VH-VL binders against SUPPRESSOR-OF-WHITE-APRICOT/SURP RNA-binding domain containing protein 1 (SWAP1). Designs and how they scored, part 29

Target 1, 142 residues: SUPPRESSOR-OF-WHITE-APRICOT/SURP RNA-binding domain containing protein 1 (SWAP1), of Arabidopsis thaliana (Mouse-ear cress) (o49570r267to408)
Amino acid sequence: LPADVAMELNGVLGNLNGTKESIKSAKIWFMQRSPFAPALAEALRDRVFAMDDSDRQMHIVYLANDILFDSLQRRTNLHEFDNEALAFRPILGSMLGRIYHFPQNKEENQSRLEKILQFWASKEVFDQDTISSLEKEMKSGP
Key: E = the ipSAE of ESMFold2; O = the ipSAE of OpenDDE; V2 = 0.75 times the mean of E and O plus 0.25 times the DockQ between their complexes.

## First folded at step 19 (VH-VL; framework fv_zilovertamab)

Design e1 (from g4 with heavy chain G103S; at its last look DockQ between E and O 0.91; V2 from the best seeds 0.81)
Fold by OpenDDE, look of step 19:
Structure e1 (fold): chain C 142 residues (1-142), chain A 120 residues (1-120), chain B 107 residues (1-107)
Amino acid sequence: as target 1 above (142 residues)
Amino acid sequence: QVQLQESGPGLVKPSQTLSLTCTVSGYDFTDYYIHWVRQAPGQGLEWMGSINPRGGQTSYNQKFKDRLTISKDTSKNQVVLTMTNMDPVDTATYYCARDLFFSQYYFDYWGHGTLVTVSS
Amino acid sequence: DIVMTQTPLSLPVTPGEPASISCRASQSVSSYLAWYQQKPGQAPRLLIYDASDRATGIPPRFSGSGYGTDFTLTINNIESEDAAYYFCQQYENFPYTFGEGTKVEIK
């Protein structure tokens, strides 16, 4: 990841404060940098692992969801993974797992993560096999 | 069943402060953001602001930023709107509405609304 | 702010006929567009979200289409109970903004 993009990412994540406005703003920023989607997705996962605030962890998941949903709506073929879906698929399991097993607000966030996975399944962000794999990895823990 | 209900004074004098309460029931309070939307008589809808019931973070329409405060009381499943320096132009039906904590930015449930008249 | 412009503002319709309401955004809102129905003395009710998805419990005669700046709400086979105001709402950017509303009247 270029140094300037990494710096901007830190700023964007620093402004991710739990408002939907901040999440949408971060999503827009991310979508404008699609060529770096794989590296950015990895950076988001790493941030989740680095922070010890469960609410802030969930905000990153909300951001990931908005990115994936936005990318889904832009697909030319709904049955083919888009650039963002491909970028997040390898890192989402571990990201979700970190949050799923985080002691703080565990029950609430487990329920929310399950709802998000269900949403991805219903909207076909990922195929059912991928969803099952993500769920399994999430529940097994990092 | 999901319910949102606005409550507060139906009459406010000019320059006074309006306080409205949105009480929610029938679902997990923290699963939905609460928004305030008003509608002047015979006019369209105007988004005022919102609050994350989990952390209490707020977003405001810049039009109201200087005199609008939205807060929550999790123990009561309530969200409170406070708006200072009320003017007759602020006469409107005030609604609270919800959207999901993720992905959803539209309002699936609304309160019945409460009419607030600003008059001397 | 994104300005939402609805046309027409008043739409008289004969029962059984279709009705179409247009909503134009001052800038692209992608598919982040919702439609609401509001009857006198009632709160708005969600009809369509994400431009074309029908909300739970909404009859199939209601449909939404469009992407970017131009959107359409279509009501097929208008019924007397469909007399109401209809509003579009964009949620691409903050602040959320609504159209002026369209009054659908039954002839």
Scores: ipSAE 0.875, ipTM 0.944, lowest interface PAE 0.5, mean pLDDT 96
Fold by ESMFold2, look of step 19:
Structure e1 (fold): chain C 142 residues (1-142), chain A 120 residues (1-120), chain B 107 residues (1-107)
Amino acid sequence: as target 1 above (142 residues)
Amino acid sequence: QVQLQESGPGLVKPSQTLSLTCTVSGYDFTDYYIHWVRQAPGQGLEWMGSINPRGGQTSYNQKFKDRLTISKDTSKNQVVLTMTNMDPVDTATYYCARDLFFSQYYFDYWGHGTLVTVSS
Amino acid sequence: DIVMTQTPLSLPVTPGEPASISCRASQSVSSYLAWYQQKPGQAPRLLIYDASDRATGIPPRFSGSGYGTDFTLTINNIESEDAAYYFCQQYENFPYTFGEGTKVEIK
């Protein structure tokens, strides 16, 4: 991950503030850096692990959702993962698990994460086997 | 049964402050952003702003940001629009609408709207 | 702000025939476009989201198409209950903006 992109990411994540405007802006920034998607996705997961604020953790999940949905809308074959889906697949389970088991706002966050997974299943962001694997990893913990 | 209902005064005098309430039922209040959209008579719709019902963070259309405040009361399942310095051009039907707590950005349910007339 | 231009503004239709409404954006909105139906004195009703996806409970005679700047709502086999005001909304960029609307009337 180039040092300037990593510094830009820190700024972008610092501007996430629980509004849809901030999440959309961060998504736009991310999508303009498609070659770095795997490293950026890992950085998002690492940031969630470093946070002690469950609301800010959830904002990063909403960002990931926005990225995945945007890339889905551009997918040339619905049944093949696009670049961003491939980048996020390996890190989503642990990212979601970190939040699922986080003590603050636990029950509300668990409900929201389950709704997000159901949304991804219904829109076929990932295939059913992938969704089932993510659910298992999320519920069993990091 | 998802329901959104706007309430407030139908008549406001110029320069006064408008306060409208959106009361919701039939779903978990904290799962949906509430947006305010208005429609002047015979005109198109105009997005005004929104509030995150969990954290209370707001977004405003820049056109209104100096006059508009959106707030919430989670215990009552209510969102309140407050707009200062009303002018006859603000005469419109005001709607609240919801969109899911994450991505989507389109409105699956709307209230029936409330007409606000600004006149002497 | 992204300007959404609808044509026509008024559309007389005959039951049983198709009708089409056009929505053009002043810059690309990708597929981030929704269509709504609004009958007088009623709340707007979501018809189509993401340019082409039908909302829950919307009859198959409603369909959406387009990408980027040019979008179309098509109503196949018009029914008398379809007389209403129709408008598009973009959600690519803030602020959200709406088309001026098309009034569909039974001829």
Scores: ipSAE 0.663, ipTM 0.868, lowest interface PAE 1.7, mean pLDDT 90
ESMFold2 (binder alone), look of step 19: mean pLDDT 90; pTM 0.912

Design e2 (from g4 with heavy chain G103A; at its last look DockQ between E and O 0.90; V2 from the best seeds 0.82)
Fold by OpenDDE, look of step 19:
Structure e2 (fold): chain C 142 residues (1-142), chain A 120 residues (1-120), chain B 107 residues (1-107)
Amino acid sequence: as target 1 above (142 residues)
Amino acid sequence: QVQLQESGPGLVKPSQTLSLTCTVSGYDFTDYYIHWVRQAPGQGLEWMGSINPRGGQTSYNQKFKDRLTISKDTSKNQVVLTMTNMDPVDTATYYCARDLFFAQYYFDYWGHGTLVTVSS
Amino acid sequence: DIVMTQTPLSLPVTPGEPASISCRASQSVSSYLAWYQQKPGQAPRLLIYDASDRATGIPPRFSGSGYGTDFTLTINNIESEDAAYYFCQQYENFPYTFGEGTKVEIK
């Protein structure tokens, strides 16, 4: 990532406070920087691994979800992965796995992550094979 | 069954503080954000603010930011609206409504609403 | 704030005929648009979300369309029980904002 984009990302994540307003703001920022989607997705994963707060980890997942859902809405062909889906697919398994096995609020967050995966499946953010792979990686842990 | 229920005084005097409680049941309290929406008689709907029941983080409509506070009591599955310096223009039916902790930004369930009249 | 403008504000409809309500946003809200039905003395009920998805339990005669700034709620084969106010809501940006409401009356 360019240094300026990385700095902006840190600011955006710093303002990610658990309000839906903050999540939407972060999503808008992300969508305006689609060419950096792969690097940004990796940075989000790395942030999740660096965090010791399960709520803040989940906020990043909520952000990822909003990004993916927004990108889905903009697809010209609903059956082809969009730029953001392609960017997140390689990093989501490990991200979700970190949160799924995090000791704090484990049961609650496991349930929520499962619901999010079901949502991605139902909306066809990812194909069923990808969903199954993500679920398996999530439950097996990083 | 999912239930949201508003409770509080139906009458408030001008300059006094309104306190309303939204009690929820039939689902996990922390899985949905709680919002307050009001409707003046014969008028449209106005979003006031919301709270994340999990962490307690709040968002407010700037129109009410200086006199509106939303809080929660997880042990009671309740969300409380407090609004200071009430005026007759604040006369309205006040609703609490929910949206899911992710993806959903629309309201799938509403309380029945409680009419609050501001009058001397 | 995003302003939502509904037209018409009053819509008389004959049973069996279709009804169409328009909602226009002052700026693009993508697909982040919901429709609600509100009967007298009742809370709003969700009809449509994400512009075109029908909520659980909502009859197929209700449909939503549109993207960006222009949206339409269509009620096919209107029934007497459909007499109500209908509101659109955008959730693209905070604060959430609603249309003025449309009163659908059965002739």
Scores: ipSAE 0.896, ipTM 0.950, lowest interface PAE 0.5, mean pLDDT 96
Fold by ESMFold2, look of step 19:
Structure e2 (fold): chain C 142 residues (1-142), chain A 120 residues (1-120), chain B 107 residues (1-107)
Amino acid sequence: as target 1 above (142 residues)
Amino acid sequence: QVQLQESGPGLVKPSQTLSLTCTVSGYDFTDYYIHWVRQAPGQGLEWMGSINPRGGQTSYNQKFKDRLTISKDTSKNQVVLTMTNMDPVDTATYYCARDLFFAQYYFDYWGHGTLVTVSS
Amino acid sequence: DIVMTQTPLSLPVTPGEPASISCRASQSVSSYLAWYQQKPGQAPRLLIYDASDRATGIPPRFSGSGYGTDFTLTINNIESEDAAYYFCQQYENFPYTFGEGTKVEIK
């Protein structure tokens, strides 16, 4: 991950503030850097593990969701993951699990994460086997 | 079931401050952002701003940022729009509308709107 | 700001026939476009989101199409209850912007 991109990412994540404007701006920034998507997705997961505020953790999940939905529009075959879906698949299970078991606002966050997984299933962001795997990873804990 | 209802004065004099309340029911208040949108007579709709139902963070259209404040009272299921220094060009029907806590940027339910006339 | 241009502004229709309303964006909004219906004295109602997805409870005679800058709302088999204002909204970027609206009237 080039040092300038990593520095920009830290600024972008610091500006996530619970508004949809901030989430949309971060998604736009991310999509402009699609060649770095695997490293960026890993950095998002690492940031969730380092955070002590579940609200800020959830903002990163909302960002991931917006990225995945945006990239879904570019997918040529529903059964083949687009670039961003491929980048996020390996890190989502642990990212969601960290938040699912985080003590702050636990029940509300669990409910919201389950709604987000169901949304991904209903829109076929991922195939059903992948959704089942993510759900198992999430509920199994960190 | 799901209801959004705007309330407040229908007539405001120039330079006064407008206060409108959006009262919601039939759903979990914390699951939806509340937005304010207005429509001047004979013109299109204009997005004004929004508030996060959980943390209370706000986002404003830059056009209104120096006059507009949006706040909430979770215990009353209410969102309040306050707009200072009203002018006749602010005459419009004001709507509140909701969108889901993630991923949706469109409004699945709206209030019926309230007409605010700014005149002497 | 992304300007949304809607045509026609007034659309007389005959029951049983199709009607189409166009919404054009000043720059690409991808699929981030919604359509709303508003009957006189009533709250706006979401019809279509993400350019072509029908909202819950919306009859299948309503359909949306388009990508990028050019979008269409089609109402097949017009019913008298479809007389209303229709408007589009983009949500590709902030601020959200809306078309001027189309008044659909039974002729």
Scores: ipSAE 0.699, ipTM 0.867, lowest interface PAE 1.5, mean pLDDT 91
ESMFold2 (binder alone), look of step 19: mean pLDDT 89; pTM 0.895

Design e3 (from g4 with light chain D50E; at its last fold request DockQ between E and O 0.92; V2 from the best seeds 0.89)
Fold by OpenDDE, fold request of step 21:
Structure e3 (fold): chain C 142 residues (1-142), chain A 120 residues (1-120), chain B 107 residues (1-107)
Amino acid sequence: as target 1 above (142 residues)
Amino acid sequence: QVQLQESGPGLVKPSQTLSLTCTVSGYDFTDYYIHWVRQAPGQGLEWMGSINPRGGQTSYNQKFKDRLTISKDTSKNQVVLTMTNMDPVDTATYYCARDLFFGQYYFDYWGHGTLVTVSS
Amino acid sequence: DIVMTQTPLSLPVTPGEPASISCRASQSVSSYLAWYQQKPGQAPRLLIYEASDRATGIPPRFSGSGYGTDFTLTINNIESEDAAYYFCQQYENFPYTFGEGTKVEIK
């Protein structure tokens, strides 16, 4: 990531406090920087791994969801992964796995993550095979 | 089975503080954000603010940021709205409404609303 | 703030006829637009979300369309029970904002 984008990301994530407003704002910021989606997605995963707060970890997942859903709404072909979906696919399994196995609020977060995966499946953010793969990776753990 | 219910005083004097409670039932309290929306008589709807029941994080309409506080009591499945320095212009039906902890930004369930009249 | 403008504010409709309500946003809200129905003395009820998705339990005669700044709620084959106020809401940005409301009256 360019230094300026990385710095801005840190600010955005610093303001990501679990309010719907902060999540929305972060998503808007992310979507304005779509060329860096792969690197940004990786950075989000890394942030999740660096966090010791399960709530903050989940906030990043909520952000990822909003990004993916927003990108879905903009797809020219609903059956082809969009830029953001392609960016998140490689890192989501490990990201979700970190949270899924995190001791704090484990059962609740597992339930929430499963609901999010189901949502992605139902909206066809990812195809069923990809969803299954993500689920397996999530449950296998990092 | 999902239920949101507003409760509080129906009459408040000017300059006094309003306290309303939203009691939720029929679902996991922390799975939905709670929002407050009011509607002056014969007028439209106005979003006031919201709270994440899981962590207690709040968001406010700037119009009310200096007067409005939203808090939660997880032990009672309640969200409380506190608004200071009430004025007759604040006369309205106050609603609490929910949206899901992720992705959803529209309100699928509303309380019945409670009318609050600000008058001397 | 994003301003939502509804037209018309009053809409008399004959039973069996269609009703169309417009909602215009002062700036693009993408598909982040909801419609609510509010009957006298009742809380709003969600009709449409994401501009065109019908909420659970909502009859097929209710439909939403639009993207960006212009949205339409259509009620086909109006029934007497559809007499109510209808509101649009944008949730593209905070604060959430609503239209003024449209009063649908049955002739």
Scores: ipSAE 0.936, ipTM 0.962, lowest interface PAE 0.4, mean pLDDT 97
Fold by ESMFold2, look of step 19:
Structure e3 (fold): chain C 142 residues (1-142), chain A 120 residues (1-120), chain B 107 residues (1-107)
Amino acid sequence: as target 1 above (142 residues)
Amino acid sequence: QVQLQESGPGLVKPSQTLSLTCTVSGYDFTDYYIHWVRQAPGQGLEWMGSINPRGGQTSYNQKFKDRLTISKDTSKNQVVLTMTNMDPVDTATYYCARDLFFGQYYFDYWGHGTLVTVSS
Amino acid sequence: DIVMTQTPLSLPVTPGEPASISCRASQSVSSYLAWYQQKPGQAPRLLIYEASDRATGIPPRFSGSGYGTDFTLTINNIESEDAAYYFCQQYENFPYTFGEGTKVEIK
């Protein structure tokens, strides 16, 4: 990650709170830096691992959802994952697993993560095999 | 049966503070943001702001930032809109509407609305 | 703020007649566009989301189309119960903004 993009990311994540306005703003920022998507996605996963607050962790998942959905709406080849889907696939399993097993608000967060995963399946953000793999990774833990 | 119902005074005098309550039922209160939207007579709709029912974080249309407060009472499944320094131009029907905890950004259920008239 | 312009503002219709309502955004909103119906004395009802997807329970005579800045709600075979106020909403960015609405009325 170039140092200026990394600094901007820290600012964006610092402003990420429980409002939809903050999540939409972060998604817009992310999509403007699409060439850095793999490194940015990894940084989001790393931030989730560093957090001690499951609400803040979930905000990053909602951000990831908005990025993936926005990218899906612009996908040109429905047989291939778009740039952002490819960037997120390798890190989502561990990210979700970290939150799934986090003790704060555990049952509610597990329910929300399952709803999000089913949403991704229903919209074909990922194919069913990928969804099944993500679910297995999530439930197995970090 | 998802239901949202606004309640509060139908008449407020200029300069007074308006307080409206949105009471919800038929779904998990913590799964949906509550938004407030108003419609002046003969006019279009105007988004006012929203609250995260879980953490209580709020977002406001900048037009109202200095006089609008949105709060919640999770134990009562209620969201409260408070707006200070009411003016006759604030006469409108006020609606609450819900928006899912992730994604979406549009409103699948609305209340019936409550008319608030600001007049001497 | 993204300005949403609806045309026409008033639309007299005869039952069985098709009708179309236009919504134009001042800048691209991609597909982040919803349509609502509001009958007198009733709560607004979601008709269409993502520009073209019908909400649960909405009959097929309602359809949406468009992308970017120009959107259309089409009502085929108007029924007398379709007399209502119709409005669009963009959710590409904050603040959310709505079209002024179109009053559809039986003539």
Scores: ipSAE 0.846, ipTM 0.916, lowest interface PAE 0.7, mean pLDDT 92
ESMFold2 (binder alone), look of step 19: mean pLDDT 91; pTM 0.914
OpenDDE, look of step 19: ipSAE 0.889; ipTM 0.947
ESMFold2, look of step 20: ipSAE 0.830; ipTM 0.905
ESMFold2 (binder alone), look of step 20: mean pLDDT 90; pTM 0.912
OpenDDE, look of step 20: ipSAE 0.869; ipTM 0.942
ESMFold2, fold request of step 21: ipSAE 0.809, 0.829, 0.488; ipTM 0.901, 0.912, 0.803
ESMFold2 (binder alone), fold request of step 21: mean pLDDT 89, 89, 89; pTM 0.893, 0.894, 0.890
OpenDDE, fold request of step 21: ipSAE 0.932, 0.936; ipTM 0.961, 0.962

Design e4 (from g4 with heavy chain N52Q; at its last look DockQ between E and O 0.86; V2 from the best seeds 0.00; counts 0 for: pae E 2.03 > 2)
Fold by ESMFold2, look of step 19:
Structure e4 (fold): chain C 142 residues (1-142), chain A 120 residues (1-120), chain B 107 residues (1-107)
Amino acid sequence: as target 1 above (142 residues)
Amino acid sequence: QVQLQESGPGLVKPSQTLSLTCTVSGYDFTDYYIHWVRQAPGQGLEWMGSIQPRGGQTSYNQKFKDRLTISKDTSKNQVVLTMTNMDPVDTATYYCARDLFFGQYYFDYWGHGTLVTVSS
Amino acid sequence: DIVMTQTPLSLPVTPGEPASISCRASQSVSSYLAWYQQKPGQAPRLLIYDASDRATGIPPRFSGSGYGTDFTLTINNIESEDAAYYFCQQYENFPYTFGEGTKVEIK
């Protein structure tokens, strides 16, 4: 990541809270930097691993969801993943696994992550084989 | 069955504080944000603000931020709107509505609304 | 704020005929637009989301179309039960904003 983009990302993630306004603003920022999507997605996963606050970890998942949904709406070929879906696929399993097994609020986090994964399946953000793989990675741990 | 119901006074005098309660049932209260939307007679709808289901964090339309407080009581399945310094222009039907805790930005269920008149 | 302009404000309809309601945004909202129906004394009901997707339980005579700034709700084969107030909502940007509404009446 260029140093200015990395610094901006740090500020964006520091300002995430539980409001949908903050999540949408961060998504808009991310989509304006779409060419950096793979590196940005990796940075989001790294931030989840560095956090000790399960609520803030979930906010990053909500951000990832909004990015994936926005990119899905712009997808040109329903049979192929869009740029953001491709960027997130390699990092989602470990990101979700970190939160799924996080000691604090474990049962609540697990329930919400399962709902999010089912949402992705229902909207065909990823194909069923990918959803199954993500679920397995999530449950097996980071 | 999902239900949202607004309750509160139908008449408020100018400068008084309005308190409205949205009581919900038929779903897990912590899985959905609650929003307040109002409609003045003969006018369009206006989004006022929301409260997140888990942490209680609020978001407000800038127009109302100095007068509006939204709070929740999870044990009662209730969200409360409090708005200070009511004025006749605040006469409206007030609705509560819900959207999912992530990703969904449109309202799948609304309350029936409650008319609040602000006058002497 | 994004201004949503809805036309017509009043729409008399004949059962069995199609009808259309337009919603125009002051700037692009891409596909982030919903349509609602409200009958007197009842809660608003979600009809259409993401411009063209029908909500669960909504009959296929309701359809939505459009992208960007111009959106249409179409009701085919109007039924007496369709007499109601209809309004659109954009959710591209905060604050959310709504159309003024269209009162659909059976004639």
Scores: ipSAE 0.596, ipTM 0.833, lowest interface PAE 2.0, mean pLDDT 89
Fold by OpenDDE, look of step 19:
Structure e4 (fold): chain C 142 residues (1-142), chain A 120 residues (1-120), chain B 107 residues (1-107)
Amino acid sequence: as target 1 above (142 residues)
Amino acid sequence: QVQLQESGPGLVKPSQTLSLTCTVSGYDFTDYYIHWVRQAPGQGLEWMGSIQPRGGQTSYNQKFKDRLTISKDTSKNQVVLTMTNMDPVDTATYYCARDLFFGQYYFDYWGHGTLVTVSS
Amino acid sequence: DIVMTQTPLSLPVTPGEPASISCRASQSVSSYLAWYQQKPGQAPRLLIYDASDRATGIPPRFSGSGYGTDFTLTINNIESEDAAYYFCQQYENFPYTFGEGTKVEIK
């Protein structure tokens, strides 16, 4: 990532406070920088691994969800992965796995993550094979 | 079954503070944001604010930011609306409604609403 | 704030005929648009979300369409029980905002 984009990302994540306003704001920022989607997705994963607060970890997942859902709605072909889906697919398993096995609020967040995966499946953000793979990686842990 | 229920005084005097409680049941309290929406008699709907299901972080309509406070008690499955300096123009039916902790920004369930009249 | 403008504000309909309600946003709200039905003395009930998805339990005669700034709620084969106010809501930006409401009356 360019240094300026990385700095902006830190600011955006710093303002991610659990309100849906903050999540939407972060999503908009992300979508305006689609060419950096792969690097940004990796940075989000790394942030999750660096966090020691399960609620803040989940906020990043909520952001990822909004990004993916927004990108889904903009697809010209609903059956082809969009730029953001392609960017998140390689990093989501490990991201979700970190949260799934995080000791704080484990049971609650496991349930929530499962619901999010089901949502992605139902909306066809990812195909069923990808969903199954993500679920397996999530439950096996990083 | 999912239930949201508003409770509080139906009558408030001008300049006094309104306190309403939204009690929820039939689902995991922490899985949904709770919003407050009001409707003046014969008028449309107005979004007031919301509270995050776990941390209690709030979002407010700027129109009410200076006199509206939303809080929650997870142990009681309750969300409380407090609005100061009530005026007759604040006479309305007040609703609480929910949306999911992720993705969903629309309101799938509403309380029955409680009419609040501001009058001397 | 995003202003939602509904037309018409009053819509008399004969049973069996279709009804169409328009909702226009002052700026693009993408697909983040919901429709609600409200009967007298009742809370709003979700009909459509994300512009075109029908909520659980909502009859197929209700449908939503549109993207960006122009949206339409269509009620096919209107029934007497459909007499109500209908509201659109955008949730693209905070604060969430609603249309003025449309009163659907059965002739």
Scores: ipSAE 0.872, ipTM 0.943, lowest interface PAE 0.6, mean pLDDT 96
ESMFold2 (binder alone), look of step 19: mean pLDDT 90; pTM 0.910

